# VHH binders against o75319, part 168

Target 1, 181 residues: o75319
Amino acid sequence: GNHIPERWKDYLPVGQRMPGTRFIAFKVPLQKSFEKKLAPEECFSPLDLFNKIREQNEELGLIIDLTYTQRYYKPEDLPETVPYLKIFTVGHQVPDDETIFKFKHAVNGFLKENKDNDKLIGVHCTHGLNRTGYLICRYLIDVEGVRPDDAIELFNRCRGHCLERQNYIEDLQNGPIRKNW
Key: E = the ipSAE of ESMFold2; O = the ipSAE of OpenDDE; V2 = 0.75 times the mean of E and O plus 0.25 times the DockQ between their complexes.

## First folded at step 12 (VHH)

Design L56 (framework vhh_4orz_3; at its last look DockQ between E and O 0.46; V2 from the best seeds 0.53)
Fold by ESMFold2, look of step 13:
Structure L56 (fold): chain B 181 residues (1-181), chain A 119 residues (1-119)
Amino acid sequence: as target 1 above (181 residues)
Amino acid sequence: EVQLVESGGGLVQAGGSLRLFCAASGFTFSDYSMAWLRQAPGKRREWVALITSGGETDYADSVKDRFTISRDNAKNTVSLQMNSLKPEDTAIYFCARQDWDYPEGFDYWGQGTQVTVSS
């Protein structure tokens, strides 16, 4: 049960706000039960997440959790005023149309409800890279009309780590435009 | 090409022991968590045991204290020592590689090895 995910320690906890967007990406925060397996400097809890966002002079208005599990932290570990949305996202393969639609719908709803503030959408999977990067880039490409290579470059630079799954990269660069159902 | 090949299955009397082996090739074995899963007749595939790249282990409650997962990075093998076998342990046993980017799932599987426990 509470083993540290493979390679999780190798990734920066929180990226930077993606300029021109409302997105910030991060790796999954780990609840206190995981900390017995971590050195103090390796800890990255739900509270640490909010402290790091505050250190960037930003504020989260929504967290989208893309993991297909609830073992890492409980939504109750988040501040009560911060909405939380779980989108169970299967890895390995490019996310399916239903998952992409749920993500787009959530982002569009957030932007509508938060047009009068500058709060961010925090997105994470386990490492905050492949599923996270894919769905953010898919949104930017399909909804905002961003060129695929520009979306990928922006994500990689702001996350501080490059997308790694080749099938995701290929689908973003050469795959079909998705409907905004 | 990633390949996982199980062996060591067979017929055993209840209370007996078996040791399963999984030979891995086509990837950097020492970097991955590995698992055993099983599928009994008419049932869905279920998780049995996992061993991390660092050697940390975890077990399903139904096999805890009876089964031991281990790995040999020099030989690229994962093994499952199965003691005190029960008829309900009868299943096809699969070796699987955990996807590091999607640790909730497995990205490669072997063909399986049959274990039959008679009463």
Scores: ipSAE 0.610, ipTM 0.803, lowest interface PAE 1.5, mean pLDDT 92
Fold by ESMFold2-Fast, scan of step 12:
Structure L56 (fold): chain B 181 residues (1-181), chain A 119 residues (1-119)
Amino acid sequence: as target 1 above (181 residues)
Amino acid sequence: EVQLVESGGGLVQAGGSLRLFCAASGFTFSDYSMAWLRQAPGKRREWVALITSGGETDYADSVKDRFTISRDNAKNTVSLQMNSLKPEDTAIYFCARQDWDYPEGFDYWGQGTQVTVSS
């Protein structure tokens, strides 16, 4: 389908880089076929994403797409030089261990390969909020040893929107650490 | 709490029409996208049509120009007008509420209503 995803217009296109990390969060870019349904100021294409990242004096080195669909844009709509990783992530429920481990492995691999640069890991779901915020915070808590409330606060501030799913917040604050193995 | 109840299914000859209804309760209906999906014998469940909270509609290619989805927010009802029915439209039709945060999925479903199209 070509319908605009529910609530997509309610959220800021791109957040700020999360200080002390390589993460930046954003809502899903929409390919050109969606633009007929949007006012000019509402458009957020893959090209718009890269322009907004450049405006912040940042550079993307990896995009992790957490959406459970391929209808919003195609990897071919992205610059050939930026790696794209699809992790089909079921929303509503807390992401399962398999999904969490895939995310952690992708981040760890990127960081190892990019020690000598400052390129960012761009992460998005449909709104760039709940699935995105959960997996970024889970990484910071489990791998970087960040306190849960600090991770959540950092994400909320930098994304410009607060995590909304209470079951996700509860799991981050009180759930078990998901070790890689 | 949340309830979705379908009606309007039945037997119809090829080329005929049916109108399905879904009565929703237990939530603020006007805030959610609503959808119809169907499951034919021996096949996977497939999406048929969706209507957003703003009234925008979308359809699977197989039903485009034959089916029309609509909603009545005052009555908490979503409906599916099915025209030019074909034997391959035979399926159980489900009303579903789209998840507010996960638009790729559905968080509540009705029990379904049987549609049978004879040739």
Scores: ipSAE 0.746, ipTM 0.861, lowest interface PAE 1.0, mean pLDDT 94
Fold by OpenDDE, look of step 13:
Structure L56 (fold): chain B 181 residues (1-181), chain A 119 residues (1-119)
Amino acid sequence: as target 1 above (181 residues)
Amino acid sequence: EVQLVESGGGLVQAGGSLRLFCAASGFTFSDYSMAWLRQAPGKRREWVALITSGGETDYADSVKDRFTISRDNAKNTVSLQMNSLKPEDTAIYFCARQDWDYPEGFDYWGQGTQVTVSS
């Protein structure tokens, strides 16, 4: 059935743009079928996502979905003008090199194609925190040369929640740089 | 470390009843949906019943109205009351923690308990 993900309600629906980047993180929006299980103020649909982004005077140019399931919403629920990319990412585990590469490739491709605008890369997993934060930070560290602690702090501050998983944090701080090809 | 330990399995006659228990530890039990799965010989593991953190229940069609899943958050346990058992219910039954970010929707399960229903 369509059950609300555990702890989903505990997280802010949308973070803030990460200064100096084009990243914004959010929790997974839920399609209409989930609304009956939520209070009105708890609802966060694909439509709500875009409304909240607009309220920040931003525009999404790409959505990267890191959830491992497709049950939460459909790409058809999104505007046709915003590309959608699914990268199936298992929870709790540090993403493998292939996943990291896929993410980096997608981000770099977007940036190359969107030099003439300031549209954002929206990234989410279930809660928009651990997997999302890891991959964003991994990109900042490996590609942009940002210090691990700075990347983590920036993400945490902008998301409004801190990375929770120690294995992710340790890998970011002490793990090897991953290949960009 | 997350642990799930099943108990209560055994041999019963068709039409009989059995109650399975699962003891959970190593995580905040009340935050998670729990499920029972089963695997019969030569068959794939199948979902049987689920109970959300909020107490909502769901059942496979094959066991609906016969099985009842419940949980006790104070004791960190999930139970499966099985009534009107049939030979086709014979399987190893597993307690599992639900996580849709894992294959098949579960990240942890126990060693299982054998349920055998004789005709």
Scores: ipSAE 0.498, ipTM 0.772, lowest interface PAE 1.0, mean pLDDT 94
ESMFold2 (binder alone), look of step 13: mean pLDDT 86; pTM 0.856
OpenDDE, second read of step 13: ipSAE 0.084; ipTM 0.516

Design L57 (framework vhh_4orz_3; at its last look DockQ between E and O 0.05; V2 from the best seeds 0.00; counts 0 for: pae O 5.1 > 2, placed apart)
Fold by ESMFold2, look of step 13:
Structure L57 (fold): chain B 181 residues (1-181), chain A 119 residues (1-119)
Amino acid sequence: as target 1 above (181 residues)
Amino acid sequence: EVQLVESGGGLVQAGGSLRLFCAASGFTFDDWSMAWLRQAPGKRREWVALITSGGETDYADSVKDRFTISRDNAKNTVSLQMNSLKPEDTAIYFCARQDWDYPEGFDYWGQGTQVTVSS
């Protein structure tokens, strides 16, 4: 149904561009059918997402949707010109190697195709925090060589909320070295 | 330790009614969304109904207007009133807790209770 995800109202809709990267994180936008259950100031639709990105003087070039459902909005609610990729990401547990690889592959492909512009990769799960933060940080650590604590601090500051799931934080800080293929 | 214990299953004739109960313990029940799912023999587990921490409800189309989910925060229980039962409602019914930051999934499950609807 059209129930508002638990705790969704507690998170800032859109973060800030992460300096030195092409990432911006946000919570899942909710299509119009959800708005009957929201105060006007609580609404965050696909249109609101793009308006907020423009207000930051940024442009999305890809949206990576990590949710395991289609009920929040339809890809057709997005501008035709913005590529959309769904990566079904199971929550509560650290994402498996296949999920991590799909994310890395999508990001690497985007950076290659967009080397001559400054468009951003928008990443979201339901709250735009735990799964989103894990995969962004995993990419920064494994592909860009960023120190785990620096990746986590950058994500937390730019998202405006700290990563919450301790098993994700522990895996980022102390987990196994991963291959990028 | 989180525990979910279902009860109230049994045999019932088509067109009849049955009420399932789920007793929850080991967590702050009031703060969590709760759900009922079911699994028929040889089928995948499917979602049936959800009730949020604030009492908002949602239902699978196949049970809409026949089933009612409710919660009693004082007793830490969630229940499922099932009316106008059909043979296709035959399944093991599971109580589940919606995951904290992954609302598409459930992080704890009960053992299940069998519901059998005969023609």
Scores: ipSAE 0.360, ipTM 0.673, lowest interface PAE 2.9, mean pLDDT 92
Fold by ESMFold2-Fast, scan of step 12:
Structure L57 (fold): chain B 181 residues (1-181), chain A 119 residues (1-119)
Amino acid sequence: as target 1 above (181 residues)
Amino acid sequence: EVQLVESGGGLVQAGGSLRLFCAASGFTFDDWSMAWLRQAPGKRREWVALITSGGETDYADSVKDRFTISRDNAKNTVSLQMNSLKPEDTAIYFCARQDWDYPEGFDYWGQGTQVTVSS
């Protein structure tokens, strides 16, 4: 599998930090084997990710990879100093409660261990859009008490692209709060 | 509405060849990756081959040197050329459109076409 995912080139590589949070969203980085299929300005490797984050005067403390595949890059392609967490997230349908709770647990754990710094939680799926936006917004709504429309608007603005899956948007706006202990 | 219609299935002897066709309608065919999957009796559906909008191809290891996927954008058709068929290739073959946002999955499927390979 070294083919480039559909529409991957259409999306901004990295969004901006979501103000008032520790989140930053981006599309999946592609390891060096993909670069022969990309123009130089289209390349977005794991190294490119860290360079772009640094250019925003930010620092990653955790990467959460929501893709249901390992073909795009390996954890070994990342700096040893940045923890990597894989949460295999089924797309198309709204993520299940197990996936939502796993995401919340990872975020809460990171925040407790990083109280004395300002490091970011980087979250991505294939395009850094629907699965990524859903789980970040779900966290903000359920844990931080943010109003659904405000969470969605914040994500859309900072990612630079709007959530496109209507079932995800509907669940965020009108669905139940997923309680966790 | 999105519609995918398979054809070309049938009975063939081991070592033989078949060519499957999928006629697509109801969407801008040129913009989407298309795939073939199969489901053998009593087994789960498995992915066989993929062709991207740009014409890049990918194959499951079990078929890589025997099957060739292609597309004809002028006719809105994706095809699967199957050579050196084995009894283990017996399955219902489905044409599918890859979900762009969740490329690990598929959002539309045809009804399938039966391929039976006799020993």
Scores: ipSAE 0.763, ipTM 0.879, lowest interface PAE 0.8, mean pLDDT 94
Fold by OpenDDE, second read of step 13:
Structure L57 (fold): chain B 181 residues (1-181), chain A 119 residues (1-119)
Amino acid sequence: as target 1 above (181 residues)
Amino acid sequence: EVQLVESGGGLVQAGGSLRLFCAASGFTFDDWSMAWLRQAPGKRREWVALITSGGETDYADSVKDRFTISRDNAKNTVSLQMNSLKPEDTAIYFCARQDWDYPEGFDYWGQGTQVTVSS
């Protein structure tokens, strides 16, 4: 079915680029079939995503989808020029080492292949907040050596919403570093 | 703490009707989509009906036009009106809170209420 995710309307569609990084976070765009359930001003489609990114004078180079479903939109709804990566990530739980590694590997691969441009890595889960924020922060902490509090603050400020899950925050602040390879 | 408490189950003859109730607490009820699930003996749990925070409804094909899900946000309750009941509707019925971030699409459900439909 085309049920709108709960609380989906409560979050800003797209955050801001995280300064010093290639990351931008956003909530899940919804395919056209969901528009029947939304007011016009609430709609946020894959097309709307790209329009909003363009309004920020940015360009997406990769989309990492962390949702645990495929019902929200299809990869075919995206431009062919933008690669799409699905990493099935269960919500509410701290991602396991495999998930973290997959995310890091994808990001590192993108950065290696895109040294000659400034395209962004778009990351989203359902709300583009908790799973998204955790994995981005985990990368910044583990790979870039950013202080946990600085990473979290940066993400929160740029996303326009704060990480909500205490277990994620706690793991970022006090949890072990995860392997990068 | 999130709590969901089902009631209204029982024994009914085929063709009969039952109305199930779910009392929700521990969260902002009107922000969440709610559902009814059921599990028959030896079978996996299956989705039965769903109602969004906005009041939109959806049903499994097996219960469509027979079951009606509704909610009362003032009372934090979800109801399932079951008409034209069949023996194959026999199951434990669970009230559930929807969360697409979970594998099954639900993060909380109650202890369930038994519904038995006799031939």
Scores: ipSAE 0.217, ipTM 0.609, lowest interface PAE 1.7, mean pLDDT 93
ESMFold2 (binder alone), look of step 13: mean pLDDT 86; pTM 0.866
OpenDDE, look of step 13: ipSAE 0.026; ipTM 0.326

Design L58 (framework vhh_4orz_3; at its last look DockQ between E and O 0.35; V2 from the best seeds 0.40)
Fold by ESMFold2, look of step 13:
Structure L58 (fold): chain B 181 residues (1-181), chain A 119 residues (1-119)
Amino acid sequence: as target 1 above (181 residues)
Amino acid sequence: EVQLVESGGGLVQAGGSLRLFCAASGFTFDDYSMAWLRQAPGKRREWVALITSGSETDYADSVKDRFTISRDNAKNTVSLQMNSLKPEDTAIYFCARQDWDYPEGFDYWGQGTQVTVSS
């Protein structure tokens, strides 16, 4: 169905670039079929996403979609010039090691292939907050050596919303360091 | 603390009707999408119907036009009206709550109520 995801309206559409990183987080864009249930000011389509990124004087070089569904928009709704990667990420529980590996691999590959530009990696789940924040912070902690509290603070500030899911926060702060496979 | 308790199951003749109820407690019911799922013998659990916090509904094709999901936010209940029942509707029916941050999944389930449709 075309029902709006619960709580989706409560979140800012797009965050700000996280300084010192190539990340920007946003909530899932919704294709036009969802707009019958939205006031005009509530709409956030794939086109709106790119307009908002352009307004920040930024450019996306990769979109990583963490949702476990394809009902929100189709990759064909995105500009052909922007690579798209789906990583099916189960929510509620802390993402497993395979999911973390896929995310790290994608980010490292992007950074290698885009070392001569300043394009951003856009990351989203449904709300662009918990799964998104967890994986971005996990990358910053494990690969970049950022302290957990600093990674969380940076994400929260730039997303414009604080991480909500306590088991994710606990795992980031006190959980095992994951090897960079 | 979160509890979902189904009731209203039983034995019913093919072509008949049955109404299931789910009593919810331990959370802010009005803020959540709720669903009914079912598990027939030898099959995996399958989605049947969903109702959003705003009372929008969605149904599996196999039950559309025969089943109606509804909610009463004043009483914290979800119901499933099942009409024109068929033997293939025989299953354990579960009430479930959609995860607040992971709408692709459900985070709490009831124990289920048995529905048996005889020919």
Scores: ipSAE 0.625, ipTM 0.814, lowest interface PAE 1.4, mean pLDDT 93
Fold by OpenDDE, look of step 13:
Parts: structure tokens; sequence; C-alpha cells
Structure L58 (fold): chain B 181 residues (1-181), chain A 119 residues (1-119)
């Protein structure tokens, strides 16, 4: 069905670019069929996403969708010029090594192919917070060598919301580095 | 650990009433919408009733005006009052936690409780 995700309205639609990175986090945009259940000011469609990104004088070069469903919007709702990657990621638990690797591989591939521009990697789950934040931070920690607390703080500040799940935070702070290949 | 435990099922005659209960634990109950699902023999599991965290309710057409879903956040329980029961209501009833990030719309449900309505 076209049900609004729980607490979806509580989160800012789009965060800010994370300084020193190509990442931007946002909550899941909802296709037109969801608008019936939303006030006009609550609506956040794929089109709205791109408008908000433009308002920040940025451009998306890749969208990584971490939701575990396909009900929210269709890849066809996105401009053809922006690649879409689905990484089915189960919520509430720390992503497994395969998921982490898939994410890292996608990011590294993008950066390799986009050295000549400053396009952003847009990452979202349902709320664009916990799964999104974990994987972005995991990348910064494992690949870029950023201190865990610095990565978390940076993400939280830029997203406008703090990571909520203690298991994610604990893993980022004290968990092992995951392989990058 | 998320747990959902259903109770209150049984055998009733057509036109009778039952009240089902679900005890929830292992998560912040008041943050989630809860639902009742049912599965009759040989049929697909179907949605019956939903109650949001704000206590808004919705029902399948087949049970509207007969069933009432409610919740008690203080006790971490969700209930289903079933009135004017029909033989076609015979099924295993499941309490479920709603999560629309999952393809089915639910991420956890209990073992279920049997409801049998005799003609």
Amino acid sequence: as target 1 above (181 residues)
Amino acid sequence: EVQLVESGGGLVQAGGSLRLFCAASGFTFDDYSMAWLRQAPGKRREWVALITSGSETDYADSVKDRFTISRDNAKNTVSLQMNSLKPEDTAIYFCARQDWDYPEGFDYWGQGTQVTVSS
C-alpha cells in the first residue's frame, strides 16, 4: 500500500553536503500516490529532492537507496542522468559485511568515475538517518581513516539529526574495521 | 528481542464475540503502529486491522463495523474486539508490528492465536 512510513514526517527531507566528502543524506522521497496522505508542505517527491539539492547549489551524481522495499518510488521517477543503485539493507541491525562492501564498492566506483566533477552521492534509507549514517560513517572510518567520533559528529551535524541506534554507534566507535575488498 | 504474544482465541458460535490480546516487548511500543493479520486454511495471510502510534485506526472491508482494534501503551498491548463473528472469520490471528520499510509492511509477528467460528 501507499502508507507513509512511521515517523517519516519527523525528519528533515534533505541534509547538507558533508564537508570534505561527496555525501549527502536525505529521507526517502515518496512517489505521487503518497501525496493523498500528506499535507502539501509535507510532500517530498523525487522531484522535490532534486529541487532541494539545486537550492543548495549541488548536483546529485548517484543515488544509493538502502530501503528494504520498493514501494516508495520508482527509479523511473528519477532523471535518467542520475544513476540509481539499490542496496537492500535490513533495518535495526548492523549491516553485514557484504552490505558494507557493496556500499564501499559503489562509492569507490563513483569517485573513480567522477574525478572530473563535484557531483554528490545521495544516500537514503527510510529516514535517511540510521542505516544511511552508519554506512556513510563506516566508509569514512574504514576507507578515509576518519576517527569514529568525528565521522559521527560530521554526519549528525550535516543530516540535522543524530544517529539514534546505539548498536550502530557502538559498532562504529569500537567495532572492527571491515575489509575494503 | 522483539516479542509479540497473542492470546484470547477460541471457539465461538456465529454471531458471537471474542477479544484478542497481544503483549508486546523488546521495543518502544508507542513508536510503532500495530496490526492484526489473519490466515485461514488454504488462504493467504491478510490484513485485518491497523492502529497507528497516534491511535488512528483502519480496517479491512470484510471486518469494518464488526471489529475494533485498540492499544494500551502503558501495558504495551494491542487488542482486537471481534463482534458478530462469521464462519469466514475462522483463521489464525497474528499480532504484527508495522514497518513499511519491509515488503510486506510488517517486520515482526507472533505465533498467532486460533479463532474458530462455527455455523
Scores: ipSAE 0.209, ipTM 0.597, lowest interface PAE 1.7, mean pLDDT 93
Fold by ESMFold2-Fast, scan of step 12:
Structure L58 (fold): chain B 181 residues (1-181), chain A 119 residues (1-119)
Amino acid sequence: as target 1 above (181 residues)
Amino acid sequence: EVQLVESGGGLVQAGGSLRLFCAASGFTFDDYSMAWLRQAPGKRREWVALITSGSETDYADSVKDRFTISRDNAKNTVSLQMNSLKPEDTAIYFCARQDWDYPEGFDYWGQGTQVTVSS
């Protein structure tokens, strides 16, 4: 599978840090084998990701990969100094409680171990949009007590693109708080 | 309502050719990647070929160089040209629409069309 994901070029590679949090969202980086199908300005490799984060005067301390595939890039393409966590997340449907718990546990662990620095948690799915936005917002609502509409607005503004899956938005706004984290 | 309707299946001898068609309706066809998957008796469904909205193509190794996927956006049709058919290509062939946001999955499927390749 070496085709470029549908609509991948339509999305900004990296958003901005979400103020008041340690989160930054981005679309999936594509390893070198994809570059022959991309114009130079469209390329977004693992190396390009770290360069863009540095250009914002930020530093990654953890990458959480939510894609249900390993075809886009390998963990070995990332610097050894940055931990990589894979959480295979089924899209289309709202992420299940097990997936939500894994995400919350990873974030809480990172924050506890990184209280003396300002490193970021980078989160991505294929487009860095629906699965990514859902799990970040779910964390802010359930753990940080942020109002659902405020969490969604913050994510949308910082990502530069709005959450598009109505079932995800409705679960965030009206669904139950997941407390078994 | 999204609908995908396959046609063109049948019986063919090994070494022969067959062309499958999928007629799509109920959505903006030219915005989606379309795929063909197949299921042989007693086996799981496996992906065969994909064509993106930009007409970039991808194929499973087992069919590479033998099968060609194409699309006609004016007719809302995706096609699979199958050449040099082998008995192991015998399967029900399904047309599917790729979920744009979750490209690891497919959100709509046709009913399938039977392809039987005899020795």
Scores: ipSAE 0.750, ipTM 0.877, lowest interface PAE 0.8, mean pLDDT 94
ESMFold2 (binder alone), look of step 13: mean pLDDT 86; pTM 0.856
OpenDDE, second read of step 13: ipSAE 0.029; ipTM 0.455

